Miniprotein binders against a9bab2. Designs and how they scored, part 23

Target 1, 221 residues: a9bab2
Amino acid sequence: MRQRLTVSESKAIFHKEFPFVVPAVYRRLVDELIVELNLLKNQERFVADGVFAIGLTSIFLDFTKGYKPENQKGILLEAICKCTGFSASNLEQIALEAKKLANGLNTNEIKSLITDNNRDEKESTYKLINKNNHYSRIIAIGIYKLVDMQSNGFNKEEATENSYLDLVNNFGYTKERVEKDVNLYKSSLDKIEKALELIEMNIKDEKRRNKERVSRTKPGQ
Below, E stands for the ipSAE of ESMFold2; O stands for the ipSAE of OpenDDE; V2 stands for 0.75 times the mean of E and O plus 0.25 times the DockQ between their complexes.

## First folded at step 11 (miniprotein)

Design x5 (at its last look DockQ between E and O 0.82; V2 from the best seeds 0.00; counts 0 for: pae E 3.1 > 1.5)
Fold by ESMFold2, look of step 11:
Structure x5 (fold): chain B 221 residues (1-221), chain A 120 residues (1-120)
Amino acid sequence: as target 1 above (221 residues)
Amino acid sequence: SDEELRQRAESLKESGQFDQARDIFSRVVQRYPDHAKAWRELGRTLQEMGDYQRAVDSFRQAISMNPEDVDAYKRMAESLRRMGQYWEAIEMYWRALYINPDDEQIYRALEEAYRLYYEK
């Protein structure tokens, strides 16, 4: 039986797996991840490797920093993954292993790691950093985060702002594409942070007006 | 009158006389630059003619006056896609989806737009 899901079918599964209301400010994040993961699941050349897993988990955590209630974050990620045919726990394990593998490496050492992984066909592609994976914006963020992580940042010769671009050709992508997608990611983060600040400000104003209204309508004593 | 001009332009568009429809709608938006519907119809006419850049500009004008015009966002996204501006098309589809989240046509369009974006 063919096991490809439409976006509509994935969203139906998501609703079943996450039976809570997603606040409006996070709906685009959830819907966009479902669309992109569904697309990637159907790609023959796609591998859910460590760089992809780092990208996905980083995107999710960065965009959900203000998510309430906090205890639903894990359920939310699990539902997004499951409805598109992925395992959140497996991806989190793969991301952790990739981070450990790259821990404390400078740019040249990461380049060597990329070439070594693609010479050893015995190893699982899910545990390694691969080149020529099917490109996605999630992969672009994975490359960016791989260099930006605390473990990779102890080499003082490598600036984390744009130093990730030095690795892009080693992954088989163009610097222009990856830089564009990383900049879109940063812009989207700024946008959601500003939206959350506006929401908080409006809640405070509404509480002040409600207290003032109640005080004016209270019976004389 | 303005109503007669608009009716004539719509009739010309239906008959495939896009050049004349475009000219009449262009005159209407020049005289009434805040006429959201006329900008949208100009955009639709230009889109049928394959003039996607001017279609996008016209739809942007319509959207600036009526930010909840879902059809203008969707048609603007289609024109952007035809020009190979896939990420910009994706953004317009998301804006349409924010207004009308039940539009399943948009999710199909998004999947295709993402596919094109990653292939080129």
Scores: ipSAE 0.357, ipTM 0.683, lowest interface PAE 3.1, mean pLDDT 82
Fold by OpenDDE base, look of step 11:
Structure x5 (fold): chain B 221 residues (1-221), chain A 120 residues (1-120)
Amino acid sequence: as target 1 above (221 residues)
Amino acid sequence: SDEELRQRAESLKESGQFDQARDIFSRVVQRYPDHAKAWRELGRTLQEMGDYQRAVDSFRQAISMNPEDVDAYKRMAESLRRMGQYWEAIEMYWRALYINPDDEQIYRALEEAYRLYYEK
């Protein structure tokens, strides 16, 4: 039985795999993902499927839009995945495959892709879209993003802001739960965006003040 | 002295006289509403009595006066968890971890809160 990693052990691995300073604004994201991924890894009914992968990669992407330097983002995701027993490259691939599978499909057609994980079928056919997967906010966001991505395609006209809720029951979850977690995600994203804007403003102000100071210290020739 | 009151209240708790201990801290916070420690101790007493809602209210007052009170956040989170308010508990644990990021006990409690949140 693979010994369950503690959060502390995962964090130790994370620091080994990511030898850079995480900016304060992103520390919560990293810590939340480490905690949640550790929790999920130890759930018997959890499958890291396409919906999960879409959710995780989307969360990471959305919350790291302002991350500098940009070249560390890939390393950061890899470190988060590795310290929790996941593979970032595998998840990115699975997410891409799931997106491709759902590409151009309407909500009803996507419903047909949702299949029960019959544990008994020996054939390891990796199902990209599973019903009754262990629930997490990451899955909720995955469902949301799966539909949101379709709305940006050719069938924009019919996709309402809450179209993702039509799939929720097919996944085996309640609309209320998924909607709550999606709304929390949106709210959290708004908060980080505002924080980043404030940080940028402060940096600009400091630069301005420094320029003004340097200009004043130039001795009048 | 504040310490004498605390000692008296603790002695009362040890003897199972939680109501009297609560009353002591209630009087203290009424007289000194800005006394952060008294609010925390009141909250703790209420929590031990199973009055989680009033405990949360008391811890909220303590935190308002001392935003770095890790213990108040932890106890507030626990009280929220006991009331089935798992998301609010999660938020309080994260606030505690913001102050003390290496607290393994908080992480364990946080994981449990997430588990409970996802099972509901």
Scores: ipSAE 0.716, ipTM 0.853, lowest interface PAE 0.8, mean pLDDT 88
ESMFold2 (binder alone), look of step 11: mean pLDDT 87; pTM 0.855

Design x6 (at its last look DockQ between E and O 0.85; V2 from the best seeds 0.00; counts 0 for: pae E 1.9 > 1.5)
Fold by OpenDDE base, look of step 11:
Structure x6 (fold): chain B 221 residues (1-221), chain A 120 residues (1-120)
Amino acid sequence: as target 1 above (221 residues)
Amino acid sequence: SDEELYQRAVSLYESGQFDQARDIFSRVVQRYPDHADAWLMLGWTLLEMGDYQRAVDSFRQAISMNPEDVDAYELMAESLTRMGQYWEAIEMYWRALEINPDDEQIYRALEEAYRLYYEK
């Protein structure tokens, strides 16, 4: 039985796999993902399927838009996955496959893709979209993003901001729960964006003040 | 003295006399509303008594006076958990971890709160 890693153990592995300083604004993201992924890894009814993978990769992408240097983002995701017993490359591939599967489909067609994970069927075929997967906010965001990605392709007209809610029951969840977690996600994203803007403003102001100081100390020719 | 009353209430709490401790802590915070420790101890006493909502209110006062009070966040989170307010508890644990990021005990409690939140 693979001994469940503690959060501290996962963090220790993370620091080995990511030998860079995580900026303060992104520490919450990293810690949240480590905690949630560690928790999910130990849930019997959890499957890292396409919806999950879309959720995780989307969360990571959205919350790291301002991360510098950009070349560290891949390493960061890899470290987060590795320290919690996941494979970033595998999840990215699964996410891509799920996106491809759902590409060009309407909401009703997506409903037909949602299948029960019958534990008993050793079906060798990895199901990309599972019903009654262990719920997490990552799954909620996965459902949200799965539908949002489709609305950009076909009939823009009917894709209401809440179209993803039409699939929620088919996944085996309540609309209220998923909506809550999606809204919390959006709110959190807005907070980070505002924080980043503030940081950028402060840096600009400091640079301006420094330039002004240097200009004043230049001996007048 | 106010300090003597506070210490008496602490002693009562430590001896498991929660009703008496509550009454004295209540008097202390009424007389000295800026006494952060008294609010903390009142909340803790109320938590032990199963009065979770009032405990939360007391911890909120403690936090307002001392925003770096890790114990207040943890105790507030515990109270919220017992009320089934798992998301709010999660947020309090995260705030505690912002102050003390290496506290494994808080992480364990946080994981449990997430588990409960996702089973709901």
Scores: ipSAE 0.778, ipTM 0.889, lowest interface PAE 0.6, mean pLDDT 90
Fold by ESMFold2, look of step 11:
Structure x6 (fold): chain B 221 residues (1-221), chain A 120 residues (1-120)
Amino acid sequence: as target 1 above (221 residues)
Amino acid sequence: SDEELYQRAVSLYESGQFDQARDIFSRVVQRYPDHADAWLMLGWTLLEMGDYQRAVDSFRQAISMNPEDVDAYELMAESLTRMGQYWEAIEMYWRALEINPDDEQIYRALEEAYRLYYEK
């Protein structure tokens, strides 16, 4: 009968597990994942299944593409998971298994993989793709990414990109809710990509200014 | 004078006379549209009166004048929550956390906003 960790308590654990400075551009990603994972940890209907694991790992990888130094990314994900009571290595394995299961399947074939959970704790087989999991935007991205695997080298029509909506009702959610959260995700990703471009521009401008300052400080003859 | 008129409205607000405070704060911002504190107090007065949309509009003006005002973001988020605009409230709480990054009260409000967003 343990009380739920507060966000403040989870952040204290995070800083012990991640002994590096998080660049400001990634601070919201980290803090938002900690908030979301704390909420989910204590939800009775929540299971960290394959769709959730795909969503979490995809969000992390997409938002950290520009993260430097590169060798800290794995430590960062582990710290986010551990401070909220999850195992990054377990989630990465579950995501891999779910990706293998869905690889090469069309939308209708994926529908056959979506099954109800047995809520009996001792008789439940942990299923990779569950109906009626506790909803979160992480699940929404998991559904979106699950179908994106079908578009292997095919035409990138809008209908293909939106095919994930055909599965949403099978998961027990509304198309409006999931589409809203997927669109918010895309918008957030665009924002961080633009911020990283601006940061790169500022670095180049600073290097140019430093080069000019060094040239100007040389003694005249 | 502007400061005298503003201070009268603050006194009316503190005494719970929200109708009169709103009227005077409205006059102040009409005459002095760059008065950030008057926009904030107008928004706060409207929130107390349950006029959430006009409260949000006033807080938005206060933020445009003073983008570092944590109170404006938090009060705007509260007003948005009362209107059922939960994602917009979440964004305002994140803006407040950008200013006060370790404020436990803002994190508690943010957690509640996420809960409402997913429940409803």
Scores: ipSAE 0.561, ipTM 0.793, lowest interface PAE 1.9, mean pLDDT 84
ESMFold2 (binder alone), look of step 11: mean pLDDT 92; pTM 0.920

Design x7 (at its last look DockQ between E and O 0.81; V2 from the best seeds 0.00; counts 0 for: pae E 1.52 > 1.5)
Fold by ESMFold2, look of step 11:
Structure x7 (fold): chain B 221 residues (1-221), chain A 120 residues (1-120)
Amino acid sequence: as target 1 above (221 residues)
Amino acid sequence: SDEELRQRAESLKESGQFDQARDIFSRVVQRYPDHAKAWRELGRTLQEMGDYQRAVDSFRQAISMNPEDVDAYKRMAESLRRMGDYWEAIEMYWEALEINPDDEQIYRALEEAYWLYEEE
């Protein structure tokens, strides 16, 4: 009964749900999320829990900070989720709940929140923070953001390194894997930020040239 | 001449004589290091021989000379995948999609590469 959508089929649904132009600089973000969400939807061990929801919403917000017009960002996330069989509003609510639960907790207290992955079909509401969820780069960012939020405000570099090892391992993953994916995330953010700066410079240069062309009958300075 | 050597190597490659084609294409790129097509054909020949690292190196040279060569990106990605370098393969498939965004074959390859990367 479960029909797996191809990326092309999901993109067709996406364009129906998001009937606006996606600027070229954001096309990879959209397409990559669609690919990853399609893969995860078909994974037996995957649950869309609080750590996943924090990861997905954080990735989306970080990469779309420059998105214009601002009022389309919610519609964009909704379309990405819907075309892959997820609910953006549900994931945003779960992310908020997980953030509230972890807020103000130290690393040991967060470890106590991590419970075994649940595959029981009777549980319509997934637990917020699970170990041994199906690994994805989205989960890696969720763990990173959860730890980053807990240690925010101080330079706790050494405590973060020890907590990072313990916390990552408590989720059932290795430090090396999560570190690689966090570094790829940071590199991708730098690339899109630089691309947006270049686009803005080109827009300014084109507007200046057009203004100079219009004013040629009365030369300026 | 360069063109004669290249055509000879192409015929050898098509007939499955990959060692000889490789040797000729290698001499062409040594003599003309900015020859994008010769680098790509060397990469394709090395790929057929299973020498994926040298294939990747050759495709990278082709790309540096012609950044819009979608075939070079796709073939580089396939060689990287064969080597188990799944994330690097993913990045090359995205580069190919920047040039040719409607390629269903690349999206299928991306799905497989992401799956392999996540199962690693």
Scores: ipSAE 0.581, ipTM 0.773, lowest interface PAE 1.5, mean pLDDT 83
Fold by OpenDDE base, look of step 11:
Structure x7 (fold): chain B 221 residues (1-221), chain A 120 residues (1-120)
Amino acid sequence: as target 1 above (221 residues)
Amino acid sequence: SDEELRQRAESLKESGQFDQARDIFSRVVQRYPDHAKAWRELGRTLQEMGDYQRAVDSFRQAISMNPEDVDAYKRMAESLRRMGDYWEAIEMYWEALEINPDDEQIYRALEEAYWLYEEE
């Protein structure tokens, strides 16, 4: 049994794989993902399936809006995954496959894709959408994003803001639990967006003040 | 002195007289509502007594007066966990880690809280 990595060990690996400074505003995200992914890796009932992959990649994408330089984002996700025993490239591929599978389907059609993870079946075709997966907020967000992505397609008319809740029971979870985690996700995103706005404002103000100072120190030619 | 009161209260706890220790700290915080350490000690006493709700309230007061009180955050999180408020516990552990990012004990407790949250 591979000895479970401590958070400190995972962080040490992370710093080796990501030799850049993580801006303060994104440190919480990185730390949270390291903790959660490290925990999930050691859960016996956890499967890194399509819903999970959609959740993880969506969380990363949404919370790294504004991250500079942009070319480090891929390396950052890779480092987070690697230090917790995941493969970013694999998860991105699985997420893409799950998105393709669900593309153009309505909520009822998506229900038909949800299958029980029967561990006992030898011919375990990798199931992209599993019922009764080990629950995490990442799974909850994955369910939410899976449906949200469909609403942006041709079937916009029927997708309500809470359409994802219609799938929750089919996944084997309670609506209240998933809704709570999705709402927390939304709230957290709002907080980061506000924080980023404030940072941008402060930078602009500082630049303005610096320009004003420089203009005052220029001797009148 | 505040230190003498603390020592007395600790002695009372060691003797199993938690109610008396609680009463000492309660009087101190009533008289000195801005005394962050007294609120923390009250919270700790209440936590040890299993009065987690009142402990949380006391730790909240301590934190309001001293936002860098890592111990208060940690103990508040522990109390919240005991109450089944796992998400709130998680948040308090993260607050503690923002102050002390190298505290491995907090990370362990945080992982446990996440585990409990995911198993609900």
Scores: ipSAE 0.734, ipTM 0.866, lowest interface PAE 0.7, mean pLDDT 89
ESMFold2 (binder alone), look of step 11: mean pLDDT 85; pTM 0.839

Design x8 (at its last look DockQ between E and O 0.83; V2 from the best seeds 0.74)
Fold by ESMFold2, look of step 11:
Structure x8 (fold): chain B 221 residues (1-221), chain A 120 residues (1-120)
Amino acid sequence: as target 1 above (221 residues)
Amino acid sequence: SDEELRQRAESLKESGQFDQARDIFSRVVQRYPDHAKAWRELGRTLQEMGDYQRAVDSFRQAISMNPEDVDAYKRMAESLRRMGQYWEAIEMYWRALEINPDDEQIYEALEEAYRLYYEK
């Protein structure tokens, strides 16, 4: 449907589709994705492409590694997508196909794929990048992950931490913008990892104190 | 007394006499630099006057003394947005939502701030 939803309306749909409590540590992830996906969906010519799908699925997986219970994780992604007018299963398939297409390619080969191999395609095939899409941080992470994927293959010696910036001009974005957003992503991921570490430490301390109390109160000691 | 001076400044602010309110709140925070509420009201007064940089500085002082002041975060974010510092505004809105997660006005402001961030 063409109706633009407010964030509040999308959150109402989200809570209907995800009738569980979202732990506080993940609340910003969920709400921020809803805000950003609504913004993208409101674009007249937005088309979910490979880099967007890789970016979204990667962000979700990276930030939810510690999510409990595990069986709610897939339902969570489905609810986030549905409440903003996307299909989680469709995006996961687009991401899988984009990863297959880019598998084992170095930066120059990916550059060629973006400019030549996915240009002038038949309408029934998806694009790795749709240059008409407005920029988002999700797309920036998709670009970053394309290079990160090659660095895990047999071309690893050619990759550096900032090699993804070599692709940026092929997407019509500036290196400064993409680098800023990737650095914000890394910082946010570090923060949630530290928050989860602190939560785990508090659980250990509570269990230790409880065991010490039980040992002190046993009869016949 | 200091309470009477602060109450007068608040009345001046509510009546739209921002220059006079600013001068009084400025004197209060100079004399009592740990007065969180006075810093917040100075920031609000400066914001109404369009002096967004000094408003942000005042809200930062209020927040440093009362890190759970939702209105200070929201007002700081709005001043940052008006100055074109969109990511900093976004972060302040998220801090406000950590304290009060159901604030619909903040989500509308966030959507606009993200839109402006991507257009820049």
Scores: ipSAE 0.637, ipTM 0.812, lowest interface PAE 1.4, mean pLDDT 83
Fold by OpenDDE base, look of step 11:
Structure x8 (fold): chain B 221 residues (1-221), chain A 120 residues (1-120)
Amino acid sequence: as target 1 above (221 residues)
Amino acid sequence: SDEELRQRAESLKESGQFDQARDIFSRVVQRYPDHAKAWRELGRTLQEMGDYQRAVDSFRQAISMNPEDVDAYKRMAESLRRMGQYWEAIEMYWRALEINPDDEQIYEALEEAYRLYYEK
């Protein structure tokens, strides 16, 4: 039985796998993912399925939009996954497969894809969309993003902002729970976006002040 | 002195006289409402008494006066957890970790809070 890694142990591995400084604004994201992924890895009812993978990759993508340098993002995700016993490449592939499976489907068609893991032992087929998976905010966001991605496709059925809630019961969760976690996600994203805007403004102001200082110190030729 | 009051209150707690300890700190914060340490100690006493709501209120006051009080955040989180307010507890643990990012005990408590949050 692989001994459960503590968060501290996972963080130590993370620093070995990511030999760069994480900017302060992204430290919370990294730490949250490490904590949650460590927790999930040790849950018996947890399956890293397509919905989970969509959730995780979407969270990472959305919260790292301003991350510089951009070439470190892949290494960052890999380090987060590796330090918690996941494979970033595998999760990205699973997410892609789940997206392809759901592509062009309406909400009712997606419902038909949701399968319960507890039933038939026999079909060794990796299920991309599982019912009654161990719940997490990552799953909630995965459900949200799964539906949101369909609304941007050709079949613009009137996907209302809350169309994802129609699937929640089929996944075995309550609408209230999923909605709460999705709203918390949206709120957190807004906060980071505002923080990044402020950082950019401060950098611009500092650059301006530096230019003004340099211009004043040039002796009048 | 503040230290003498603390020692007296601790002695009272050791003897099981929590009400008297609470009353001491209550008087101190009434007289000195900006005394962050007194608010924290009041909160701790209330927490030990199982009065988690009043503990949270006291810790909130302590934090407002000392935003870097890691102990106040931790204890506030624990009190919130005891009241079943798991998300709010999680947020307080994260605030504590922003100040002290290497605190293993906070991570353990945080993981437990997440577990409880997802089991609800």
Scores: ipSAE 0.782, ipTM 0.883, lowest interface PAE 0.6, mean pLDDT 89
ESMFold2 (binder alone), look of step 11: mean pLDDT 86; pTM 0.845

## First folded at step 12 (miniprotein)

Design y1 (at its last fold request DockQ between E and O 0.88; V2 from the best seeds 0.77)
Fold by OpenDDE base, look of step 14:
Structure y1 (fold): chain B 221 residues (1-221), chain A 120 residues (1-120)
Amino acid sequence: as target 1 above (221 residues)
Amino acid sequence: SDEELYQRAESLKESGQFDQARDIFSRVVQRYPDHAKAWRELGRTLQEMGDYQRAVDSFRQAISMNPEDVDAYKRMAESLRRMGQYWEAIEMYWRALEINPDDEQIYRALEEAYRLYYEE
């Protein structure tokens, strides 16, 4: 049995796998993912299925939209996954497969894809959409994103902002819990977006001030 | 002197005389509402007494006066956890970690808070 890594041990591995400075605005994201992934890895009822993978990849993408340089994002996700005993490439693939499976389906059709996690079947085939998976914010966001991706396609008209809540009971969770965590996610995204906007404004102001200073110091040759 | 009163309250707290310590710390913070340390120690005393709501209120005051008070965040989180307010506890642990990002004890407490949050 692989000894459960402490968060500190996971963070130490992370720093080895990601030899770059994480900007301050993204440190919380990284730390949150490390904590949650490390916790989930040690839960007996946890399966890294398609819904989980969609949730994780979506969280990472949404919170790193402003991350520079862009080429470090892949390495960052890989480092987060490695330090917690996951594979970023596998999760991305599973997420893609789950998205493909759900593509073009309405909420009722998605319900039919939700299957009970038969713990006993060592079958190599990752069930992409499991009922009664160990609950996490990542799963909640995965459910939300799974449905949100569908609404952008064909039937725009009927997809209410809360259509994902219709699936929650089929996953074996309460609507209240999932809705709370999804709302917290949205609120957190809004906070980061505002923080990034402020940072950009400050950078622009500093650049302006520097230009003004340079223009004043250039002797009129 | 006010310092003597504070020290007396600390001594009482350390000796497990929490009721008396609470009363003295309460007097100190009433006289000196900007005394961040007194608010924190009042909170700690209340926490030991099991009065978690009042502890949280006291820690909130301490934090408002000293936003870098890691102990106040940690103790507030613990009190919130004891009240079953796991998400709020999680947020306070994260605030503490923003100040002290390498505090392993906070991470352990945070993981437990997440576990409890997901088991509800």
Scores: ipSAE 0.792, ipTM 0.893, lowest interface PAE 0.6, mean pLDDT 89
Fold by ESMFold2, look of step 12:
Structure y1 (fold): chain B 221 residues (1-221), chain A 120 residues (1-120)
Amino acid sequence: as target 1 above (221 residues)
Amino acid sequence: SDEELYQRAESLKESGQFDQARDIFSRVVQRYPDHAKAWRELGRTLQEMGDYQRAVDSFRQAISMNPEDVDAYKRMAESLRRMGQYWEAIEMYWRALEINPDDEQIYRALEEAYRLYYEE
């Protein structure tokens, strides 16, 4: 029953679920998420837990800050998730629950929340933050964002930009891998922010040229 | 002549005589360093010979002169992947998709490159 979709098949579903034009500046974000989510769906050790959900929703929000029209952002995330076999509403709920669980905790307290997967349904609150989940760059960002929430909570004074590295071994990953992926994320954000600045400058220049053309050719109006 | 040397090297490459093709293409790019197609074909030849680092260097030259050469990006990515430079390969596949956005072969290669990246 477990049918694997190709990326091309997922993109066909995406276009049915999102029947609007994706601006060029966001096309790689959309396509890369589809590729990564398809890959993760096929991994037996993968769990769409709270750290993954925080990572995915944070990546989407960070990269779509300038997305127009605003009312299409929710539909866009829903389409990306649906075409790869995920539920955006479930992931957003899981991310919210994981954020609440980690809220106000320092790094040492967060370490105590990191547990192995367990089929025992009685311990469902600890399933939100799992050790040894199948690694992805999305989870790396989830770990990074857990510490950012710590910085914005009661322990803001003790957290630094690199404090997330103290948690990495507790998740079962290497610091080198996670740091590389966080740095790639920051670099990608810089690139899209610069691209959006150039787009905005070109739009202003086109509006100025249009006003100048109209005023030159139509005296009095 | 330049054209005759290029055509001879192409024929040698297509017949599988890669060492002779490499030597001729190398002479062509030494004489004519802006010959984008010769750089690309040198890279293809080196790739077939398993000389992936020199293949990448040749494809980079071809791309600098013709940034729309999808095949050069795809082959550069394959060479990078064979050397274990998975993230760099992923970036080159995305550059190819900017030019040909619906190329299913590239998406299959991307999935493999991501898998290898996460397994290293």
Scores: ipSAE 0.681, ipTM 0.840, lowest interface PAE 1.3, mean pLDDT 85
ESMFold2 (binder alone), look of step 12: mean pLDDT 89; pTM 0.887
OpenDDE base, look of step 12: ipSAE 0.790; ipTM 0.892
ESMFold2, fold request of step 14: ipSAE 0.612, 0.670, 0.630; ipTM 0.810, 0.837, 0.817
ESMFold2 (binder alone), fold request of step 14: mean pLDDT 87, 87, 87; pTM 0.850, 0.858, 0.857
OpenDDE base, fold request of step 14: ipSAE 0.786, 0.787, 0.786; ipTM 0.891, 0.891, 0.891
ESMFold2, look of step 14: ipSAE 0.659; ipTM 0.831
ESMFold2 (binder alone), look of step 14: mean pLDDT 89; pTM 0.885

